# Miniprotein binders against a7ua95r516to809, part 7

Target 1, 294 residues: a7ua95r516to809
Amino acid sequence: ASLSLLSISDLVPDLQFIFFWMSNAIEILYFIQQKSPAYMQTIELMDDKAGSKESLLSATISANEEAMTILEEVIMYTFQQCVYYITKTLYVVLPGLLDCNPFGTEPSSEQCRRAAGVCVCAVCVMPEAVRRVVSVFQTTSDLLQQYQVHSEIQSQMFAYLFFFTNVSLFNQLIDKGPARGWFQRSRVLQIQASVKILLDWAKGAGHNHLAQKFFAKFCSTVTILASPPQQLSQMSWKALCAEHPSLKPVQLHRILTQYQLMAELGPLPIWQPSSEDEAYIYRTVDLLESFENH
Below, E stands for the ipSAE of ESMFold2; O stands for the ipSAE of OpenDDE; V2 stands for 0.75 times the mean of E and O plus 0.25 times the DockQ between their complexes.

## First folded at step 2 (miniprotein)

Design C1
Fold by ESMFold2-Fast, scan of step 2:
Structure C1 (fold): chain B 294 residues (1-294), chain A 94 residues (1-94)
Amino acid sequence: as target 1 above (294 residues)
Amino acid sequence: SEVDPAYALFEAIRHADKLGDPELFRELLRLILALIKATYALRKGDLEEAEKALEELEKAIEKLAEKAKELGDPELIEKVKELKEALEKLKEES
């Protein structure tokens, strides 16, 4: 798919509409939750002169439960639609992050201004490909703040976006990385620097904990590929698995096998998992990450 | 009446809240859900989903109108009428 197929800027009007209704639905939910107990208490305190109190109470409970169910559906639907369109945009721009070189980035950009030779904006020094990814996250953050969406919902949305980004980057790196040269150490260092820009953005936006949690698999993969071959060959298989608990044994084995094949620094020691290690790795069949596996 | 659909919706919601009827509020929420689905399907360009969503929107409007008549509040009935007219006009302009 072309990188120009989808743009976050093209989706802003649609997203504004959906965030508007999501925010309104959350406010209505809050209002009902605050009012319902008081209203029920008022009914209970009424004199049951006509014997209609029990019927009124029952009808009120039923109506309140139905209203709450519909509100939850509105909130869930709008949340899912936002996530769907934002992740479709991310999917198109994420592969470019694996091909860019952040070390050659010029300091001037649309989002930057210079003062005493130093950039005064958080996202100023980055490649176009990284800027496109950051732009999706920043636009999402801006819209959530513009429509005053509750902070817990904001956290849930970024948790999912980071989860999706992690899975997409990991799958691309594992599936296409060797053929694209992404396992070359110079390229891995560039990928690591690009990911650092995303993690720094997340930290600045107040989402450091979520980023650390949901980027763990891809970060572990990049860390392994950036490690000197001699260091890796000195570790036992159990030690490698313990250092990288976010990676399934079969995924770790595939990474190390491809790394051995691609390394240009001379012959790498052959890692032969013990019979116990092999039993562990072969109990895990999935090679690529999917939403069901995470 | 040149009332904006969004404004008409918020006015109906506020008036329903003022009356304190949970069933009326439920019908308004159902209308909001249907409206969101319809507008999103239209923007996505999925004509089949849009058609189904618009049918649900029409059903939700009718249910709300019935509930407003049942409660017998003249101001609410007028607000629901304004909302129905605003949504019909929006649909015709699309």
Scores: ipSAE 0.039, ipTM 0.502, lowest interface PAE 5.4, mean pLDDT 74

Design C2 (at its last look DockQ between E and O 0.19; V2 from the best seeds 0.00; counts 0 for: pae E 4.7 > 1.5, pTM E .732 < .8, placed apart)
Fold by OpenDDE base, look of step 3:
Structure C2 (fold): chain B 294 residues (1-294), chain A 94 residues (1-94)
Amino acid sequence: as target 1 above (294 residues)
Amino acid sequence: SEVDPARALFEAIREAEKLGDPELFQELLRLIAALIKATVALRKGDLEEAEKALEELEKAIEKLAEKAKELGDPELIEKVKELKEALEKLKEES
């Protein structure tokens, strides 16, 4: 299937298989870690019948090490595969979030209509573009819970997915935003509202801290762009740096420059970078976020 | 289904744990390793590696079955039998 047609629903069977093995491998690994010391001690306490004890101990250690290594490889592989498939679906649906008008009347999700007639759940009242993004995260959450995946692995997965989402949205906004009109105040307010719905979902799903941490850069960008010109023009470079520490100097400078152009404010001396930051504001290599920095 | 062998394995592990036999534990570790190797190989489409791992798995199950008989635990014997049946289904589906 072309990447453009890939929905999270189409991946559910494959994801179910991967999550099943990931969860089982974690459970088995934990079992081995807990029980191996006791078994080794039991062997050590056995009567030494002609060197059989030492051979059994050596063989058990070797078998344990092999099993542990293979289990760790399976856990890592299955985790990577889950992330790979889920991020592919996110890649398809995330651009729709930036073009979304959450203030419009959109029909409720077809799935909830079929089940309950009129569903007033938080997901059903979401704009379609936001709902598609939330559906990816919700499906991931549901699968993780269904297969009782260890909480640490769940946290790591959501951390990565939020990281990926932030990088994707931030890079698209910075790179394409001026050309797409996403820096216009009306569009920025739409983006801000859409992201708020996503963050509210993450809060309701128990991932508030992770969402706040990993969306910080995108949220800071949107917050600056959503600020009225009268308010933002009174904030110094140092004040903006302090309020938005997630933004690199080059990123903040780019945002302010594009804001200035869009708002027709002319040059603002108050936004002049500090002497310390002046060397960094032209580092275009640091402008966009990397997907590899996780 | 691919779920059946893993479930049968977990059930066998739980029964074996109750017995606390170190030789049994060793055979379980070998069985775990073989099952995982086979499953990963099948998923990757490496049929040659999968076949080798399945042969190792069969040997591990036979040893486990022998050990279960030696210990005389009827529950473990039944769980090993279920595991054998689940693996035969997995082979037929491959």
Scores: ipSAE 0.203, ipTM 0.643, lowest interface PAE 1.6, mean pLDDT 87
Fold by ESMFold2, look of step 3:
Structure C2 (fold): chain B 294 residues (1-294), chain A 94 residues (1-94)
Amino acid sequence: as target 1 above (294 residues)
Amino acid sequence: SEVDPARALFEAIREAEKLGDPELFQELLRLIAALIKATVALRKGDLEEAEKALEELEKAIEKLAEKAKELGDPELIEKVKELKEALEKLKEES
């Protein structure tokens, strides 16, 4: 039961249904919260000729609390279902980002050089793999805006989507990178350019702060791998840990090991882990990240 | 589509607000939750969850129908009938 060809456009009707109810449930919950004190005060001022005022007040309080509970459950459920549908699509399209080339072909590079005469440029394109990822984010953003979903909920959704993206890309790079040649410098630069397109989208969509926070691990990895040997070889283990706090010791150690292999560098004394970190660089259980953030 | 369950539910919610009946309002919210669960389960192809959700939805519609008759609001009764029709269509299309 593979979903490898799932497109975000196929999910739009389901997402429209879910966003519609999520947005309306949020509005109804807010309405009840704002009006509930006034309703209770009105009941408390009623004439109690049959002694039913206290019973009516108790029943009204219970009914309002149950209504708010139901709405909170609906909001949580609809949020989780939106995330479920969207991340199924992201899971399928994200791996292609590691294999794509956002730079222009040699003919495009020749046209750029010939037209300018004196400049050498690498044109950035939006390859199909990046376009598919951006399309998922953009479609999500458009639907959230269309249904006027509260801004806090929109931020929470993109926080999770960026978290999911970071985990997926990081785990695949670490796990499959050696076999796929993704640690070669030219490939790392292509990956860096592709991620820049995603970060630019996030900035333009008003989610720059979330992207900076939740892409940190993958971006740190790519930044290290893209660094020239002359620069990176001058940075101590302690300095690298301080500059890249999102990376666990086992992760940083693995990244530097792959860098050494591709740059054909032997072990560098300056990259020797601190005594405290030395116990942790071999904890393979900490190498890959969990999608559930446990 | 002549039968639109989302439109019927929203119109029933507006009628419930006019009637000022908190129990009716709660039952409408339960219907929303059950409808969402049933629709999502059917889309996932989770037949066991879909059957459970459709049963819950049917029970919620019957409770709403009983409450609508108790209140005697003809517009609400009509909206409940539209919801029952939508449920049968949802079960048939599954």
Scores: ipSAE 0.156, ipTM 0.538, lowest interface PAE 4.7, mean pLDDT 78
Fold by ESMFold2-Fast, scan of step 2:
Structure C2 (fold): chain B 294 residues (1-294), chain A 94 residues (1-94)
Amino acid sequence: as target 1 above (294 residues)
Amino acid sequence: SEVDPARALFEAIREAEKLGDPELFQELLRLIAALIKATVALRKGDLEEAEKALEELEKAIEKLAEKAKELGDPELIEKVKELKEALEKLKEES
């Protein structure tokens, strides 16, 4: 199967096996941590021959170290493999989220204005593209619960998945957005509605705090692009930076430049970077985020 | 009849706990390390590493079985036999 044709359902048997072993390794590690000190103490308190006692203690310490080391490696490896397979599936389905329309018909200017209000909730439906992304998150949650993986590890898993999703969506919007027309107001409002469905899922799953933290950059980007020209024209560069601290000056400048080009609404105020931000903007041309956590 | 090596291992661990023997615990630690190494090697498809790991695993099982027999606990002996059967199946998968 081609990478572009993979679905989460195709990976479930492999993921079940990996989650099974991760859960088992964690349980065995916990058992060793709880029991090993007591057995070592028992050996130390033995009144047998000193040489025999020393040999048994040394061998037990060595065996404990080996078991602990390999279990920790397996836990890390299985966690990384789960992340790898799940993010590869996400990578394939995420672009669809930027192209889908949660409204029954392409939004007109009037429908886009209404989408800013309560009517959006009545008009929005879950497109298949959004359902595929939600399905990946839901399947992951179900597997973690099925194999009783500790809540701390579950939180670490979703923290990384949300981080990956945020970076992937941001990079695709910035890199491909102009050519795809994704910066057009009607498209941005569709993207905003689709992202809200993901955030609502995260809240329902008990991961609201993680979603708020790790989706900040993409949410800021979409919020700026969805802003009416009248609202943006009243904001200074300093005010925009203060409201969107997750965006680097170079990223904010690029977003605002694309907004002006796509809006085609005549001369808008020129957002002038501060002297310090000007130096930063000219120092680096790298607009895209790394998948490596900062 | 499907025997899961991980489940068989946990059952052997639970029976071993009841006896409190430090030498038995040491053999159990060795078995855990050997089983994990064998499982990882088999999944990676590294035939040479898998063969070596399975040989280490077989030795660890034999030592655990000898210690269980020496201690004479029927339940532990039975659980170690079940574990040996599960691990023989793992070897056939390679």
Scores: ipSAE 0.231, ipTM 0.683, lowest interface PAE 3.4, mean pLDDT 78
ESMFold2 (binder alone), look of step 3: mean pLDDT 77; pTM 0.713

Design C3
Fold by ESMFold2-Fast, scan of step 2:
Structure C3 (fold): chain B 294 residues (1-294), chain A 94 residues (1-94)
Amino acid sequence: as target 1 above (294 residues)
Amino acid sequence: GELSPARALFEAIREAEKLGDPELFRELLRLILALIKATYALRKGDLEEAEKALEELEKAIEKLAEKAKELGDPELIEKVKELKEALEKLKEES
């Protein structure tokens, strides 16, 4: 499309088409995998009275291999297209998560959850910015279920969506945080609460393990920034690295430096980087995360 | 592109599977390959490749129809007819 998308609902017709074809291709692939060996064996056991058995077997093997290759390509292409459209929508709505105040809607959210289902309440009552992000995840889940996409593919889809969300939020916070005031304690607590809503949604949807794995970097960042000064000042650099292995030394150093500035703390010797890490702390090229997986 | 041809194809495949005929299975592989090529070409916007793939798809369906008649299975014959009708609608809308 040549037009910018305003919401996930604008993508539903295109996504339905793509998910339908992905599901169909997977079903055909499984059919061929299950039935092909039996038919090949039947051909091999045939009497070769006409002298055509070898030709038939060769032609069938070639057709099978070509069909498998094209099916795998179609599955990969449709998966990539779904990821592309969904992440493009996420990219637009995710920055709003860092600016919203979820504490203002707490009573309404609790009332809605008790009266109806959690998913319905999450979409209709949550802060607008959080609702938009949850809507993208919920719509994706609904489409995967509607077209009965295999659970392994569903897991791979959400693994990537959570990975993308984590990288996007982390990069936005690190890059724009100082100018936007996002490192201030009150703002960090709001961000933490908003992220908890996303993680709770993921748990309810059966993706708790994936959420814990792929949100680790952003969760570590928010956890450090939300820590009381008394608690954080008692931890050594080595202890912080051990508790937050998802963070690179340059990332941890930037977070701690920003924390010191916002909490109005003087330099603390116990947050001194290790000799091995010291050289990497000044390499700003490693500060932001890449959207590339491996 | 209309998705009804894909559904019609899956119904034909499921019915043909019940017969266990190796020659029929070979014709089904040819049909699946032709449909996948046609769908992929249409999705990529390669109209020349799409037209060529649709012609091969039509030939594959005709061959499957001949095989279904030889085997004399009424359900398979009906499903192949539905597939032909779905493909003609797709071509008219293209």
Scores: ipSAE 0.013, ipTM 0.316, lowest interface PAE 7.7, mean pLDDT 74

Design C4
Fold by ESMFold2-Fast, scan of step 2:
Structure C4 (fold): chain B 294 residues (1-294), chain A 94 residues (1-94)
Amino acid sequence: as target 1 above (294 residues)
Amino acid sequence: SEVDPAYALFEAIREAEKLGDPELFRELLRLTIALIKAVMALRKGDLEEAEKALEELEKAIEKLAEKAKELGDPELIEKVKELKEALEKLKEES
């Protein structure tokens, strides 16, 4: 009874069942919230002797409270189960996004020369690694629409999926990036193009606001790393902190240190933290992000 | 098409709303509680809790059917019958 992680498509039957029950629990909860006060008022207005009315009202209130509690627990449980299966699939496919090339492979030298090279290679194709990530988001969107899950729950789902994706990509880049060459400018430009495909999908799906909010840290990181040396070297530490408020000082310092090394800008530090920030950087271990958002 | 217990329950609740009967509403709440407990127990694979929840579900169905018959509304009686059929399907699958 182990779940397959090979494809989001393999999870669809399990996800369909979970989304179905989540949707129905939400609908029933909403109905009870709307109608329960009217039913309780009806009981209260009844002509009754010897306290039979009080017994009925008390029993109805108790049953209503228990039903609401159980429905909320089911909604939370099914939401957590969906998040669990979807993020487990995302975790497997996300590292590929950092290794793919959306600019494609160059044609043979003769074809490149005859076709003016750059013009032939100018169109970006969605790499398979990016398509796998987009497929997870699209399948989630399709299931939420199929089972008519309320828009606020849909927003919460994508908020968490974007949060998870941002943390996963940021941590992978910061932790594994130096060893894998991901801080090289050419690789950063590939990563930037791949991330743009995800952001464009989110915009098309109506989630642009959530994507802008939850991808801020990774986007700031890629923006800095993609900056030309002549532009970045003109910015002070304070200016970079102000332009990239999503980055902690220790994160910004690590990114700039790797940038300086990869751009071969010399061994002496160019971007110096304020004395206060420098003290904090050397005392804190807050380099990688937590998957907990509280 | 497959008859879904949650969907059938939702339809029964909507018909009950038209009658405005508080005792009927109370029986629908009891059935909702029993159904959710049964589905969750079955999903988690807790056989002992599932058996207990299914017993409570059968009792709730019978009491709701009696109340629907007492009220005599043809549309509600039809929706309760559909709900009962959906719940029998749930029992057969377990």
Scores: ipSAE 0.015, ipTM 0.399, lowest interface PAE 6.7, mean pLDDT 77

Design D1 (at its last look DockQ between E and O 0.62; V2 from the best seeds 0.00; counts 0 for: pae O 1.8 > 1.5, pTM E .789 < .8, SAP 78.157 > 70)
Fold by ESMFold2, look of step 3:
Structure D1 (fold): chain B 294 residues (1-294), chain A 118 residues (1-118)
Amino acid sequence: as target 1 above (294 residues)
Amino acid sequence: SEVDPARALFELIRALEKLAEEAEKLGDPELAREAAELFRELLRLIAALIKATVALRKGDLEEAEKALEELEKAIEKLEEKLKELAEKAKELGDPELIEKAKELKEALEKLKEAIEKL
């Protein structure tokens, strides 16, 4: 029952309620902001006792300011609740991205295969694990548009969802990758292809800038791991840092160490950290990323 | 009589909008203050209703109990402000304002009935 609750389809009615009120609260807030100057002018033009008019104006201003504060709290509360529901769903479906094979046809849509005998929709068929993540993003996008949520708030929501996705995937790869064999060359290429499908979805949905910004750390990690040994062994530590600024020294060092093990390379002098970075390559407290709002 | 709380709430919002329009026409500063304070309390009621509904759907009983207590207080405060506005309307003697205050009171009672069915 708990796993059924975490499905995005099961949460749509709750999300519809929350998006409905978030959108209405935004509209009411703009209404108050537009009418406040005219309302104050009407009060000032009324025939009134001087003292009563001034005290009533102060009370009216205070009531309107508190009304706007209440609406801002509703907007923030509803935004946080949407994020809560959606990230709970993402947390369940994201791990599958690291285990799936996007090059096979087994996870592909049965309806696409039955309709055409072969899939003519894409070069790589979307595996089930990727489809589940895309479904969460697509459902979120559809609901935001259905309720005409302000575009800036839509962008902020996807910024957070992409941030959450990046942290989840990066931490799992770094933390569990050695035990799960995720640093094997074939597995890294599969992970890279799966992430490409997500990035293509984000680009088609109009969120390319956000995806490029918030997936940078995970994408850099996969790009390094997918690099051919002849190419990567020619890149110095300084060049790698410059090409992948999203990676902390301890993170880059760990990634290169795993790469050396899988490629059966001995120590490479060209990968020796700069003197500035040498102090930081052993800071394990900096290895994994925080899920806190950054 | 059996209505969704959201539908009842929008009827209440519309009734308050009509009352605010009548208050603007009269141009009375004390009525304007009372209308603004009534609208503020309506927004407190809306906020509490949203929190209560979300908490109940999540099954978070502790949050739901707190939000329902806030909702009850918001209803009481809105009723107090409506009574104050109705008395002011009688002082002014404006038939339209008195009628709109009655419509708002009726809308509030519908909302209370819808909430109790939760």
Scores: ipSAE 0.614, ipTM 0.839, lowest interface PAE 1.2, mean pLDDT 80
Fold by ESMFold2-Fast, scan of step 2:
Structure D1 (fold): chain B 294 residues (1-294), chain A 118 residues (1-118)
Amino acid sequence: as target 1 above (294 residues)
Amino acid sequence: SEVDPARALFELIRALEKLAEEAEKLGDPELAREAAELFRELLRLIAALIKATVALRKGDLEEAEKALEELEKAIEKLEEKLKELAEKAKELGDPELIEKAKELKEALEKLKEAIEKL
């Protein structure tokens, strides 16, 4: 039963119900916002035969304000539940992205590799781990479009999903990467290729600007780790900080230290931190990103 | 099933929309307030139904029990408001408004039957 929960298809009925009501709540809220001023003016112009017009108007305003508050709560709740179900699924499938090889051959795809070489293998054979992640994003996009959820809400949802994905991948790479060999150049290039598939999907889906914004930290990390030693060694700490503003000093220092270890480069003094950053670099509490800061 | 409550809820929303249109045509300030309050209680019912459905799906028995209690309270409040509006419609003697109030009551009974399956 727990294994069934790892499939996005098992969550589709729950997601459909939630997206349906989120869409309806948004439409109802919009309708009330448009109609409320005209309706209040109409009540104000009505004959006050009983002398209780002000009391009735006050009660009507109160009811409409409460209705709008309830709708806002429904929209927020349904949005949060959609995010909950989607990110719960993402959390399970995302680690596979750091271990898969988009350049490698599967036993079942060996003929494809031999026929055309590396390019054909990268294009025609997508690792299952990457397919699972893309499937989650595609299903989300399909449901948002099917239920005609307003484009602003769609953008907010993908902003959060990209934020979540970025934080999850970054934290896993930084925390577990050294022990799992993910900082080795061959692994980094595999990770870079896998991430490019996700970014290409986001571009195709019309979310390129959101992907560029919310994947900045992980993309900067992978870019540094994939850089040639000769090129990277020529950059000062100030230049690296300027080129990678999404990385905190402690994060940049950790990445450069791992790069140096894997590339067998000389000592770190090449990338000496500024005096202002030096104290901050040693704060372990700032190394990993929080899922709550969004 | 969960689809059954959603369909019944849409019937309820449609019935309320028709009732509100008839109330607006009569231009009575008291009816306008009654309609606004009835609509507010319908939205509370929708919110409670969504929370109950999610809690049941997550399998959290304590959260599901709390959500179902809130759903029952929302149904009771909507029924009370509908009864008040039906009495007002009867006082005004408008046959169309009385008929629309009856349709809304029938739609609410269908929703209650669908919710029993949750």
Scores: ipSAE 0.552, ipTM 0.804, lowest interface PAE 1.3, mean pLDDT 78
Fold by OpenDDE base, look of step 3:
Structure D1 (fold): chain B 294 residues (1-294), chain A 118 residues (1-118)
Amino acid sequence: as target 1 above (294 residues)
Amino acid sequence: SEVDPARALFELIRALEKLAEEAEKLGDPELAREAAELFRELLRLIAALIKATVALRKGDLEEAEKALEELEKAIEKLEEKLKELAEKAKELGDPELIEKAKELKEALEKLKEAIEKL
């Protein structure tokens, strides 16, 4: 009940606090890393008064190592908390992306209408369900920039968020897709268009490589399902495996089986798994993606 | 003006960075060691404060209480180290270092006041 009410906007104050601390911890870590060599050199240049130099050097090294360890723990903790809050909001809005009709005249967002009249920005022309997902990523990007978080940490954050999004969308499509009609050609084309808008946003935000890498499974699934029957029926199992290397044999087999049922196709010998893959297509444990495999 | 704990901590971090820079300029290795130890205790304080604040916001009272106890211990140790550093600054007679130690103490008091309001 309570999770359905959490917008990214409601979490902004909590995220601001965590990002502030994460940024400060990173700044302090870099400060120590830059100053540590200078302190060691200063100690090394001291006159060796009665073996005190080695003890002081050892104590300074140990203190800096402990300080760096504590900072790394703080950075990891704050990173995990950010991911936890942001993924909760994604969990709420991602199902709407699969049900979205991007070709419909959905009214422009109420917020843009109130502030500036008819806003024609790329976000305001997005379908509401796509805009909600993009808003989570955009708010995350804006906060990371506002607090000047190091670029490597930003990349790791988006890598994980795209991973989480891909796993969530893929698992929902595979598990619930047949029952919800998401395997129907018209619905698949809607999903493909919605995902394209999200990928175009990621490209504009500078995350094109990460988006292409981490959305590969979901994009491959949608590409197969969007393919015309005349085209897909000419592709062998081996050709499909080579074109979609992100899909496990069990996943590809499930997608093709559901496509065959939806398109009312008879048995296609060309889609029969190779003798090498035959043992793997029955590994139902590998059908859905795990959130732990990041 | 309600001192935001985050702002008070930012001021404390900046005061410590400035003190460390002055310590480096003096080239005293004992002072550099004391500054590093002070920094370590500040980091423990930061870690405890973050955990306490996150736990309170989540409504996890057990974790919040534990983190607050760690925070109190970290403050006590930081105060001890600040006192030692302030005494050493007086012994060295460097007016800039004495002023930076004072600024750091004032920043810590503001942080304590902000924490008491959590």
Scores: ipSAE 0.228, ipTM 0.631, lowest interface PAE 1.8, mean pLDDT 86
ESMFold2 (binder alone), look of step 3: mean pLDDT 81; pTM 0.781

